# VHH binders against Flagellar brake protein YcgR (ycgR), part 3

Target 1, 263 residues: Flagellar brake protein YcgR (ycgR), of Thauera aminoaromatica (c4kar8)
Amino acid sequence: MAELSTPSPASPAPLDGGRGDELEKFTLRGARQILQLLQDLITHRGLITAHTGGGHSFMTAVLKVDEERGRVVLDPSPDPQANRRALAAPRLTCVTQLDGIRIQFPLVGLGEGQDKGRPALFAPLPAEMLRLQRREFYRLQVPLAHELSCLLKAEDLARKPVEVSARVIDIGAGGVAVVVPTGAAEFVIGGTLPACRLALPDGEPIELDLEVRNLNRQTQRNGTEQLRVGLRFAALPRAADTRIQRYIFKTERALNAKARGGL

## First folded at step 4 (VHH; framework vhh_7n9e_1)

Design b24 (from s54 with S104G)
Fold by ESMFold2-Fast, scan of step 4:
Structure b24 (fold): chain B 263 residues (1-263), chain A 125 residues (1-125)
Amino acid sequence: as target 1 above (263 residues)
Amino acid sequence: DVQLVESGGGLVQAGGSLRLSCAASGFTFSSYAMYWGRQAPGKGREWVSGISGSGGSTAYASSVKGRFTISRDNAKNTLYLQMNNLKPEDTALYYCARDEGYSGSWYEDYYFDYWGQGTQVTVSS
């Protein structure tokens, strides 16, 4: 039986033949490596999406690591329901990104309390952390200042064709993640969005077909609901692939230079 | 809270047909894309088909395309899967699922939440 409070994966296919064996190469199980990675997330102020199962998630951050007691302290959600779901969940699946590298880890046995007089969540240190460094797993978090967008061709709730300008939040060799307001268009996992247009700097928009891979409804801190859509590039012309890779490389390089040269 | 109840499974011979139903409650049904997934003996869960909230868009796994038809009745809060030309390979526990997934992960496996209890489909040769 699957646990009733947690979502079940729907795909039988491992990534590139042997997902478990492939991901093992990127899994950290040493206590020192885990502590160092968690400290890196604190130092870089890494925001974490914590999935509580049942399609629910909230944004959190590691506030500190208690090495003596083997636990992490997390920022609770301002939504009391999200915190109740988290405390009731058998596990959290935490997903974040550091310098374009996907980081994922489980937290089991959440408790609540206070840190310096403020509400906090705490959990034992994860037994493992996944750090994906392969090119196809690399995702650039798009700087908000770039105003990168993708014009999606979809249908609205009345089955009418609509064009939705979606903000690109991350981009990699294989696809993009975008955000749209809930209700702006309808999406279905496995569906194809034909002739979408990705607006990159320094040229005409790239016309491409996108496959919907995942959908996640998130309630923002201001109370508005947004839909995050993961989109896979179906087939890219070589010139388009080159432009996307160039954007990723230049932006990464510029962000690294800014971090080193900023006063 | 959210409840999904599947029905309509059974025993059929190869080449036969079945129609599965999923009765949904506890949420605004027309606002969510809905999905059918299945788990065959000794295998992981497999996405089968999806339909948008309005019913205007559908998607199918390549293994069932042309044989299965997904539909919905939003007035009755019910999702359907019409399965034609069934094969022994279609033998599985069939699940109804609501639209949800890990945000920002366009390369991960299909991921669904609010899976129902399932309805068993067995296809004999």
Scores: ipSAE 0.384, ipTM 0.784, lowest interface PAE 2.7, mean pLDDT 80

Design b25 (from s54 with S57Y)
Fold by ESMFold2-Fast, scan of step 4:
Structure b25 (fold): chain B 263 residues (1-263), chain A 125 residues (1-125)
Amino acid sequence: as target 1 above (263 residues)
Amino acid sequence: DVQLVESGGGLVQAGGSLRLSCAASGFTFSSYAMYWGRQAPGKGREWVSGISGSGGYTAYASSVKGRFTISRDNAKNTLYLQMNNLKPEDTALYYCARDEGYSSSWYEDYYFDYWGQGTQVTVSS
């Protein structure tokens, strides 16, 4: 096996698990396209989850695109340790959404400085950005007003059964992402959580088995740490799939109508 | 600062057993789920097994379920993989990994950071 088959902390972090050929159609490499997309993130106040490795991330935002210096200016974390981890990382993997479309891009060569007298992080403009317009990659950001929850059946750190009502932050055809307080329950990637209950507005909770796909310790902009858990639907009956798809469609339609000046 | 050092690989006959170890340093070991992955010649990396921080939860790929056992010793910052009834198809470089999550990757292949240098397992027929 080649040297590149043996990853180290200094090795490039793959975007989307190394699905290179499948993702090439969704990869923006043109300088104008990249600048326009970054500007769209600024205009829409898009919050970005910046993954620094080691299951750690923090919330940031693009504050400015400095075309003259060829760099982006990012909002630093209020947590000094998150900023130190980011500066030490060989790369940041930045993940955000715009109108339900997943956007991912790497930042390399992160530095620290000031913008107009305030602390800032900066990095060279990314050479590429992923804009995933596939049905399977579509994830609806759940409006806070919907109070969507999933009752997880898990174990606590003492291996005792616990039920955790987790807030659903996004939902797609294949799963949900939820937030829980750090330490509330124990999770392992690849593990199954049986008989969880997803509450949707239009009927009884849906009982389903969820597979843990990712764990992310995220420092919010207010300095609070949360555990974000990505959960895949292990098996989904047609009726449940239909209800989830209907919720996604109706919510997206309502958000689009509201954004266009509707009530 | 984070380091993962695998050991215990070698050449073994089909039906044999090996115990792999991973020595971890530079982080609070008991606070992280740990994983074993492998890469066979000419193939991509595949997830093999995972264990929660306390050791209370374990998970296994279907190809190794019932033959492999993952465990950890949090006092020694060490992860283990007991491999029984080895098959030629188990020939690979074996890596330990600490968890890494993307909020958008729940329907994609597993991704882990801080993979070590690996330890070679070769199973002869």
Scores: ipSAE 0.194, ipTM 0.658, lowest interface PAE 4.6, mean pLDDT 80

Design b26 (from s54 with S57R)
Fold by ESMFold2-Fast, scan of step 4:
Structure b26 (fold): chain B 263 residues (1-263), chain A 125 residues (1-125)
Amino acid sequence: as target 1 above (263 residues)
Amino acid sequence: DVQLVESGGGLVQAGGSLRLSCAASGFTFSSYAMYWGRQAPGKGREWVSGISGSGGRTAYASSVKGRFTISRDNAKNTLYLQMNNLKPEDTALYYCARDEGYSSSWYEDYYFDYWGQGTQVTVSS
């Protein structure tokens, strides 16, 4: 039956041998492909989570690509400490999504300056970008208007039960990512949160057992800190699976229709 | 200045037991979830077990569940892994880590910081 997932822990510094064989087939190294992907991120105004190591990250965006100088221009964080961490880091790991596809790339040699009189961060163009193009890795970014939430049944540091209403930021066939205030509850990767309640539009909340897959402490564009929690569905009933898939496909169609009607 | 020092490894025959320790310093130990990971020769690092800051929640990889027990002593700033019914496939360098990292995605590796040198466990048939 249902088994706990086995995530591979790794230090922020690269592991010996670099990437695993399975990730290599999703890695783009062609200069034209990299430029096109960065341009797509600019066009879609994609928000990027930039990881600076030690569990810290901040929100940024690619403002432009300077092909002649071989660099990207990034939007700095409104939090000065986040920018100082970024500039001190030997490497940033940038993570974003485009059309539900996970995109990840390194930036090395970050500097600061100004672009057209505004503060900006600069980095050389990445030599590689990861693009995960498998349907099982697809994640729908939840529209804010849907106000999707999941009531987590967790424990505080004193081992007392607490209920945390968490905002669902993305959802896929295998799970959700939620945001909680830092300190609201304690979590452990691989741990199970039983009898949580996922509220979808048009119906009763779905009762689910969720497994914690990842944790990330991040500084938002407004300077506040939050905890992002990745949660895998455990032993999902068929009826619940059907409702979740229906929500995903219906929302995809609505977003695609809006995109085609715009511009 | 964060330090993690693993100990307790060694050579043991299949079916045997070992208890690993991780001595932590330089941070408020009880405020962090702690983890054991391992790396076998020629393979990537694999998550083995985790324990919350209070010790109230634990988690185990399916390959070790029922055989390994994670625990902590917050007064001594020490993390433990009791390993029973060891198998040759448990042969690996074992590391402890604290819960400060980032994930590449919800289906991919979670990154941890403050890895120690590790302690070698070798299980002979």
Scores: ipSAE 0.268, ipTM 0.709, lowest interface PAE 3.2, mean pLDDT 80

Design b27 (from s54 with G53S)
Fold by ESMFold2-Fast, scan of step 4:
Structure b27 (fold): chain B 263 residues (1-263), chain A 125 residues (1-125)
Amino acid sequence: as target 1 above (263 residues)
Amino acid sequence: DVQLVESGGGLVQAGGSLRLSCAASGFTFSSYAMYWGRQAPGKGREWVSGISSSGGSTAYASSVKGRFTISRDNAKNTLYLQMNNLKPEDTALYYCARDEGYSSSWYEDYYFDYWGQGTQVTVSS
């Protein structure tokens, strides 16, 4: 039989690792379904966060699906360093949303070139795409006009208490995602932020405890770096849950009415 | 190019102590939050503890809080886990990890980049 060798250092753990069976029913593998979903992302001009590993990501978009060459054409980052990281990465994990539904897919074998005379990134068509259809995975993209913020109680780089007004970029039944300027505060996954204040348009700020679940450094389209923080509602009173749900439903209705040419 | 090398595991009796180390190379260690995770045979990976880039903030899973202490030495690019009052249920392969660079969920599981090879901890009853 084979002799044991020293294992190589592990690459990043696969996404969906321990939940493969549960996520399988939401995974699209049909070529037609994949092409249609990519086209929907183009039609809706969906912004994609492309994770390159090592705590880094950049904002991109699918510009075109080239069926003849079997590849997608992506918008490069204005930051040359982000593009170099992407090209060096063995795999990109692309995360986006379409009508509040989370969409996630891998891209392997990224290259660079030009499309219609403009710089572009190219990758083979993904073999699979995850489309999460469960209500508990639903996240509302917060309209910029709402100026929804969450006042976080954290520590700065000098270990002093600081209050950071973080912009809420999405919100769901289980938590929020916020962006903070690089260097404004320190966060650690699993850390609890007590007595934070979520400001909704419909009343007084909601006081709540948040748990840090995810940290991601992103290079935005303007070339600046931001820290995106995923925060779970650690303890949510029923009254707070009701107000958050009302905000989500009211905002969805308003966005749907606006899209249909209503009020 | 990024390397994380765990050490300090071994066989220990219930109630005993071990100190794990993780030597980091290939990246600016002081710029990343660092984490310890573990995996028992037949189970998925479990988050154990985390420490911010400066060492000012720490977090622990409820199962280890009060027994384990995470620390770091940024001058030596080394992460530590002091494990006290070990229990048989602490038996697992222990992994060092750095900041999440990708996401599958914001509300479900902890996901970390660059899990090392691990160091085995076995606690006898």
Scores: ipSAE 0.281, ipTM 0.720, lowest interface PAE 3.6, mean pLDDT 80

Design b28 (from s54 with S52T)
Fold by ESMFold2-Fast, scan of step 4:
Structure b28 (fold): chain B 263 residues (1-263), chain A 125 residues (1-125)
Amino acid sequence: as target 1 above (263 residues)
Amino acid sequence: DVQLVESGGGLVQAGGSLRLSCAASGFTFSSYAMYWGRQAPGKGREWVSGITGSGGSTAYASSVKGRFTISRDNAKNTLYLQMNNLKPEDTALYYCARDEGYSSSWYEDYYFDYWGQGTQVTVSS
């Protein structure tokens, strides 16, 4: 069976692959817990990414919970096309973050109408909400000044072996996210990249096997296309695990010290 | 504008074979990795297999490795799944998907969505 990967707390993407039973221990099903969590999102003005399927999403927020009608009221998109896609979707997958904790929940039966004379979207209260709060979900955003790279061993578009130096944009206990030019190599989710080399600031590069977990194509503002690749550490030697965790801890401490300051 | 239409499902006895097809339109098919996923009644969606845009590399869930073969015909914009030695536990709605290609969001775990209604595979004992 495929093992469940840990999603980034800062990522707006839903977890919808693999076996859902691995997420059961993080799933809230109590009506009072669900209501309280939704109210917390309202109180903190939590921005929600609502995925409508087919690679489409829009930004929304919970405006209120209508307990007597058993439904949530959502802020519609200013883009009418996004609202039409949402209303046509059999299900919305909502992803947000509260105090660094990733929250996901489904909404089914979306409708449109008005709330106090303003356009609104309505859906029945979700029967479940996912709340992920484990330390293994933590991802450190790598400072640009560190110039962290990972040498990936993959295949190019002509099916030839290629080595690609990829910039590491975030790192956690379970893996890294890297960026490569779109045409540099081909990746497939579930594929294994053997004998890659992760370069940390201190010491020799770490040799490790990586599994491709997700892919995201991005067009930058200047029109340049890049591919973001999420990579899981397959079998990590103890010495490598220790070095990676030390780097994360040291960097987080340095960033926290800078943020607090001593003015 | 992206459309994926699955076909080829049906009822088959354990140990039998089926070949699924997915007709793609609305995007440059050869530029995307493509995937098969499945959802059994009362269960969440499960990733089954993937193939790179060129067809040079494939990946399989451990539950199907050695029994299923993913392939593609880029000239016909069609994805295939050859399923051999089918088991009752393979009973599910099968759907095809492409990787998330136009979102600016970063994802750490498996993320893909089915674009069509899927094709039902039922394996009897």
Scores: ipSAE 0.406, ipTM 0.781, lowest interface PAE 2.5, mean pLDDT 80

Design b29 (from s54 with S31D)
Fold by ESMFold2-Fast, scan of step 4:
Structure b29 (fold): chain B 263 residues (1-263), chain A 125 residues (1-125)
Amino acid sequence: as target 1 above (263 residues)
Amino acid sequence: DVQLVESGGGLVQAGGSLRLSCAASGFTFSDYAMYWGRQAPGKGREWVSGISGSGGSTAYASSVKGRFTISRDNAKNTLYLQMNNLKPEDTALYYCARDEGYSSSWYEDYYFDYWGQGTQVTVSS
């Protein structure tokens, strides 16, 4: 604890080998487009995962856009450690979804203060926002009421085999993201989890092999830390693919109908 | 405050061996999976290997499987990469990283933020 060192200014680039150049066509740089998208996130109460680097993130939201001061106002974490990581980070990578479309943007120069008498985080407006409109990047946010789970075959902290029932938080054509209680098991990016079982509402669990693609220790809005694991379907039988696509389609339609009914 | 310091690189002839080390501080080392990545001149960064917090699970890129061995010593807060039968295409700056899985596509690509300067490995033909 002696003193918190500032991270090296030379933060290395991501491992995606210039994937950003391929994604340039999905990048919004116009001030009006950026303001409108941020406002849409506010209107739809979009939850944002803010990645602070080093496998850490916290859940936040845009509370308002302060156009006069050229900044966004974010909901701070109730966990002081998550806020300290965010404030110390050279950059936040913010990821969210709007109508199944992945939205990503950087925030640089994060500060802390007050908004209407409440603690808040502030950052200059992002100079760019990524809006991925490709179907292959679509992720359905799984309604909590559906109680979708995936039984993972993993190892605990003592290298012993363990089965972990993980809650599925999103699902797409190529994989799922799950929440695992901290300490229940350990994972490694690139590792294979064989013979896992994905429980969908219709019929028997789907047995499948999963590859760990990302790990993130996310601090929730209530201050509790959860491990989020992104898992790719290694080889998905046609019947399983059909069931997953059907679930996504039906759930998306039901959510769209519910949203319109709320008018 | 994560600090990672890589060492052990150098110049070696094809077929040779090197052992890289990464000294970690500023976090509970055993709670985190650790990784090695590399960047060759004129190329993007690529993931090389990973090891779970306990050391019980490892993973390797196809290009290094069978030649490289990742290991860790949690008592010393140190990550290792034993590299055998080195090839000219292994020439790169090697980085270690704490677990990180963020990506623009959450199941397509590996994404790591590296914290150190890296250690240079040069393999002559």
Scores: ipSAE 0.340, ipTM 0.752, lowest interface PAE 2.9, mean pLDDT 81

Design b30 (from s54 with A33T)
Fold by ESMFold2-Fast, scan of step 4:
Structure b30 (fold): chain B 263 residues (1-263), chain A 125 residues (1-125)
Amino acid sequence: as target 1 above (263 residues)
Amino acid sequence: DVQLVESGGGLVQAGGSLRLSCAASGFTFSSYTMYWGRQAPGKGREWVSGISGSGGSTAYASSVKGRFTISRDNAKNTLYLQMNNLKPEDTALYYCARDEGYSSSWYEDYYFDYWGQGTQVTVSS
């Protein structure tokens, strides 16, 4: 049993004051609400990032909700090490979104087996799920074909200025998540990166200040490590905000059109 | 087994100073960015300061900027927070934390994978 309660020592948790109390009002604990939300994730083919601790995560999806047996069936990672880490973890923290709404839930007691002759991971239904119905929490997954990048102004290990071109993997009203090569620069949560440049397809790069919010080390399929950095817009000029919103909405419409046409 | 043990808290008068220490074990200390956070009575946790593995980069919350100094001694596996010109509103349980963050979301506040048990700081007027 995992709870979205006050974090204890040795548990991943938000640090900002008041956040836990604010998130409680978005926490679902009704069995029927939880079942319905999981079914909605299946219907919309929601990709889930499952965090196994120690900065490790893998991509999964809910394949099935087995109400009678009280369990959820998940798609295993193609990476055997990621699956082994997941099975060894005391809990998974699962993060996804549905129609721009952020959804987060814990899974405890993960096991492996087969569903309809295919490899699968199984876990008891979560006792709680977080559903944040706020526009500020929407994230667009950036298509690889867009080659969106952000030039970060950071510091190396010797406090010397460096510029790092980072690939943008998601974007929203409040910020971006980027991938940087391991060792390219040092990042500190809470640190400000001034005068960074966000390249959008529609024109000149946008100059903006970014605050480092989180760091996650991800092992790639080839065994190399990359650093994912979550960056909050510290200040957004009106024109920059408008361009970012246009990119998000235009890209979302194009992705929705593609999904409807796909078989 | 990762362990973080804070010490150095206590009762101090407004305008006074305290130095907090965090003894780390069970991991390669110099490879990790380290943080101080705090939690005032009846409030959530607040990020205070961070320092990169090499000590080359630091960051501070606006509320403590210019008054607090974060540092580390990688040879001793120890993190420090020098707190000067303390105010009653600095009263809180202070935590040492290691970051390998479990999320890439900018909205998720500050996330840390390991926390110490904390050390109490009380600032009287």
Scores: ipSAE 0.084, ipTM 0.566, lowest interface PAE 6.1, mean pLDDT 80

Design b31 (from s54 with A59Y)
Fold by ESMFold2-Fast, scan of step 4:
Structure b31 (fold): chain B 263 residues (1-263), chain A 125 residues (1-125)
Amino acid sequence: as target 1 above (263 residues)
Amino acid sequence: DVQLVESGGGLVQAGGSLRLSCAASGFTFSSYAMYWGRQAPGKGREWVSGISGSGGSTYYASSVKGRFTISRDNAKNTLYLQMNNLKPEDTALYYCARDEGYSSSWYEDYYFDYWGQGTQVTVSS
């Protein structure tokens, strides 16, 4: 993310090589498939977490696929130390998603230079890309127009109960990601938020327990800080699971219809 | 400069105890939740424990609940992990981490911003 200045990036846990046999059926090795997937990441403005090892990572994006030279062009980090770590690393492990599908790929032989007068990172095209389309990893990006919210039952720094209305930015079978203003409540990874209320467009809010799985602090362009919180459904009743799946399916169909020339 | 320095690891026999420390600097320590994670040889990173900025709320992975205790001393900018009744399966490099990150994904286990080498814990059978 060239435009947004953020603190040092998180270290998400990528899927390890120990699962190679299970993941082989989701691994793309065709040159044309790899080129098309990278181009799809450009078209959809996909943000990539690039892991450099040692618990370090940074946010990047594919700026361009240079088919003639067999390389990808990546957006460098605004943090010079992150770029130095990336260049020194034997490989980057890149993790992103496209239309709720997890995508992971290695980049080896990273270099730096310029593309059209702007700083850029370059790497040879990956020999393989993981495209993991499994129910447990699928996330729908929630359309802004849906105004999907989750009322979180949390605590402030003084352990006083607070209710925070958080905007849902993505949703899947296993959980939601939400945005909250920094300082509105304290979130601890592994913490449980009981009796939260997920408001879908139709019907009564769904009451559920959520587990905090990840946090991402971002400074907006106007200087306002927001916290992105990944929340797992701790226990999900069958009726709630059905309603969430219907919302995801209905929204996917509507988005596909729009892409086809509707709306 | 944000810096986290882990210490207190070592070799211990099964059933033994160790206390890990993490010295934090470069940020307002009491304003951040803090975490312990670990990585066993040849395995992925695993979340172990988390503690709120005030120290009032603590959380544990099922694998360590009842055996490990996370605590902090905000006056000393230090995070601790008291490990009791250690098992060979607890053998790992242990990392201290803050709650910052770039990922909003909930489908992976845990996301930490990590600094330093970690501290090695080896539990013999």
Scores: ipSAE 0.308, ipTM 0.740, lowest interface PAE 3.4, mean pLDDT 80

Design b32 (from s54 with G50S)
Fold by ESMFold2-Fast, scan of step 4:
Structure b32 (fold): chain B 263 residues (1-263), chain A 125 residues (1-125)
Amino acid sequence: as target 1 above (263 residues)
Amino acid sequence: DVQLVESGGGLVQAGGSLRLSCAASGFTFSSYAMYWGRQAPGKGREWVSSISGSGGSTAYASSVKGRFTISRDNAKNTLYLQMNNLKPEDTALYYCARDEGYSSSWYEDYYFDYWGQGTQVTVSS
């Protein structure tokens, strides 16, 4: 017998009807809970990846919740083409993280205008928000100041060996997400990248075999396109696992102390 | 508009073979990695195989490695999956997919931004 699939941390389209039952237990539909969660994203200045479909996304943030008009105000992309794709899309799928918990929600009926004299995107409040509150799905958002990198052993578009230094944007027990310039290397989901080197601040780089799990082309706030790559640890030695867990726990504690005014 | 049309499924006895095809249109086929996924009754979608735009790199789920072969014909905008030594556990709807549209910050599961209607493969014991 084939094994039953575990619930996924996200769906590939706006909550997939075929996966809706798997994600239902993680879905918030209470108006007060939705408003509170959106306000928490504002308070923590949480960056949101907004997916417009067709493999395209851009980086945004919730600037304001207009409860009286029943809408959210979003930071537009500096790339006009990304904003045009967003406005033309039937739905945005917004993905972010708060305190190690993945948050995902749809926005439908996106419009544009101004907020406090500056360009803004507007959408009705989402009727539902996904909050994936499982330990196995915890991801530490890597502080930019840590300059955490992974040297990837990959192939370029001509299938020649290439080394790419990729910035690590998040890290968990099972893998990392990295960003690379579009065109720097060719990646294929399920492909293995052998002998990659993860640079942690606590010592020598960790040599890892990584498996490509996810690919996404994203337009950044500065208007440039980059490829985001989700990478699973294929076989993690116990010493490497201990160092990664130590980094995650230490960084989380420091971020929690900073949030509480301890830094 | 992007369109993916799967074909070639059917009923087959354990140990048999099938070849699936996926006809792609609406995008520059050779510029995209392509994927086969499957969904068994009552289960989530499972990644099966990957092929790069050039065809130079392939990958397979451990459950199908050595039995399935992914290939593509960029001149015909067509993706193939040759399935040999089929098992009852291979019974599923098989989907053709392009690069996923969600954030690559997730590494637990495979996500693809487009799935066609699928083609049913049923393997009897």
Scores: ipSAE 0.228, ipTM 0.664, lowest interface PAE 4.0, mean pLDDT 80

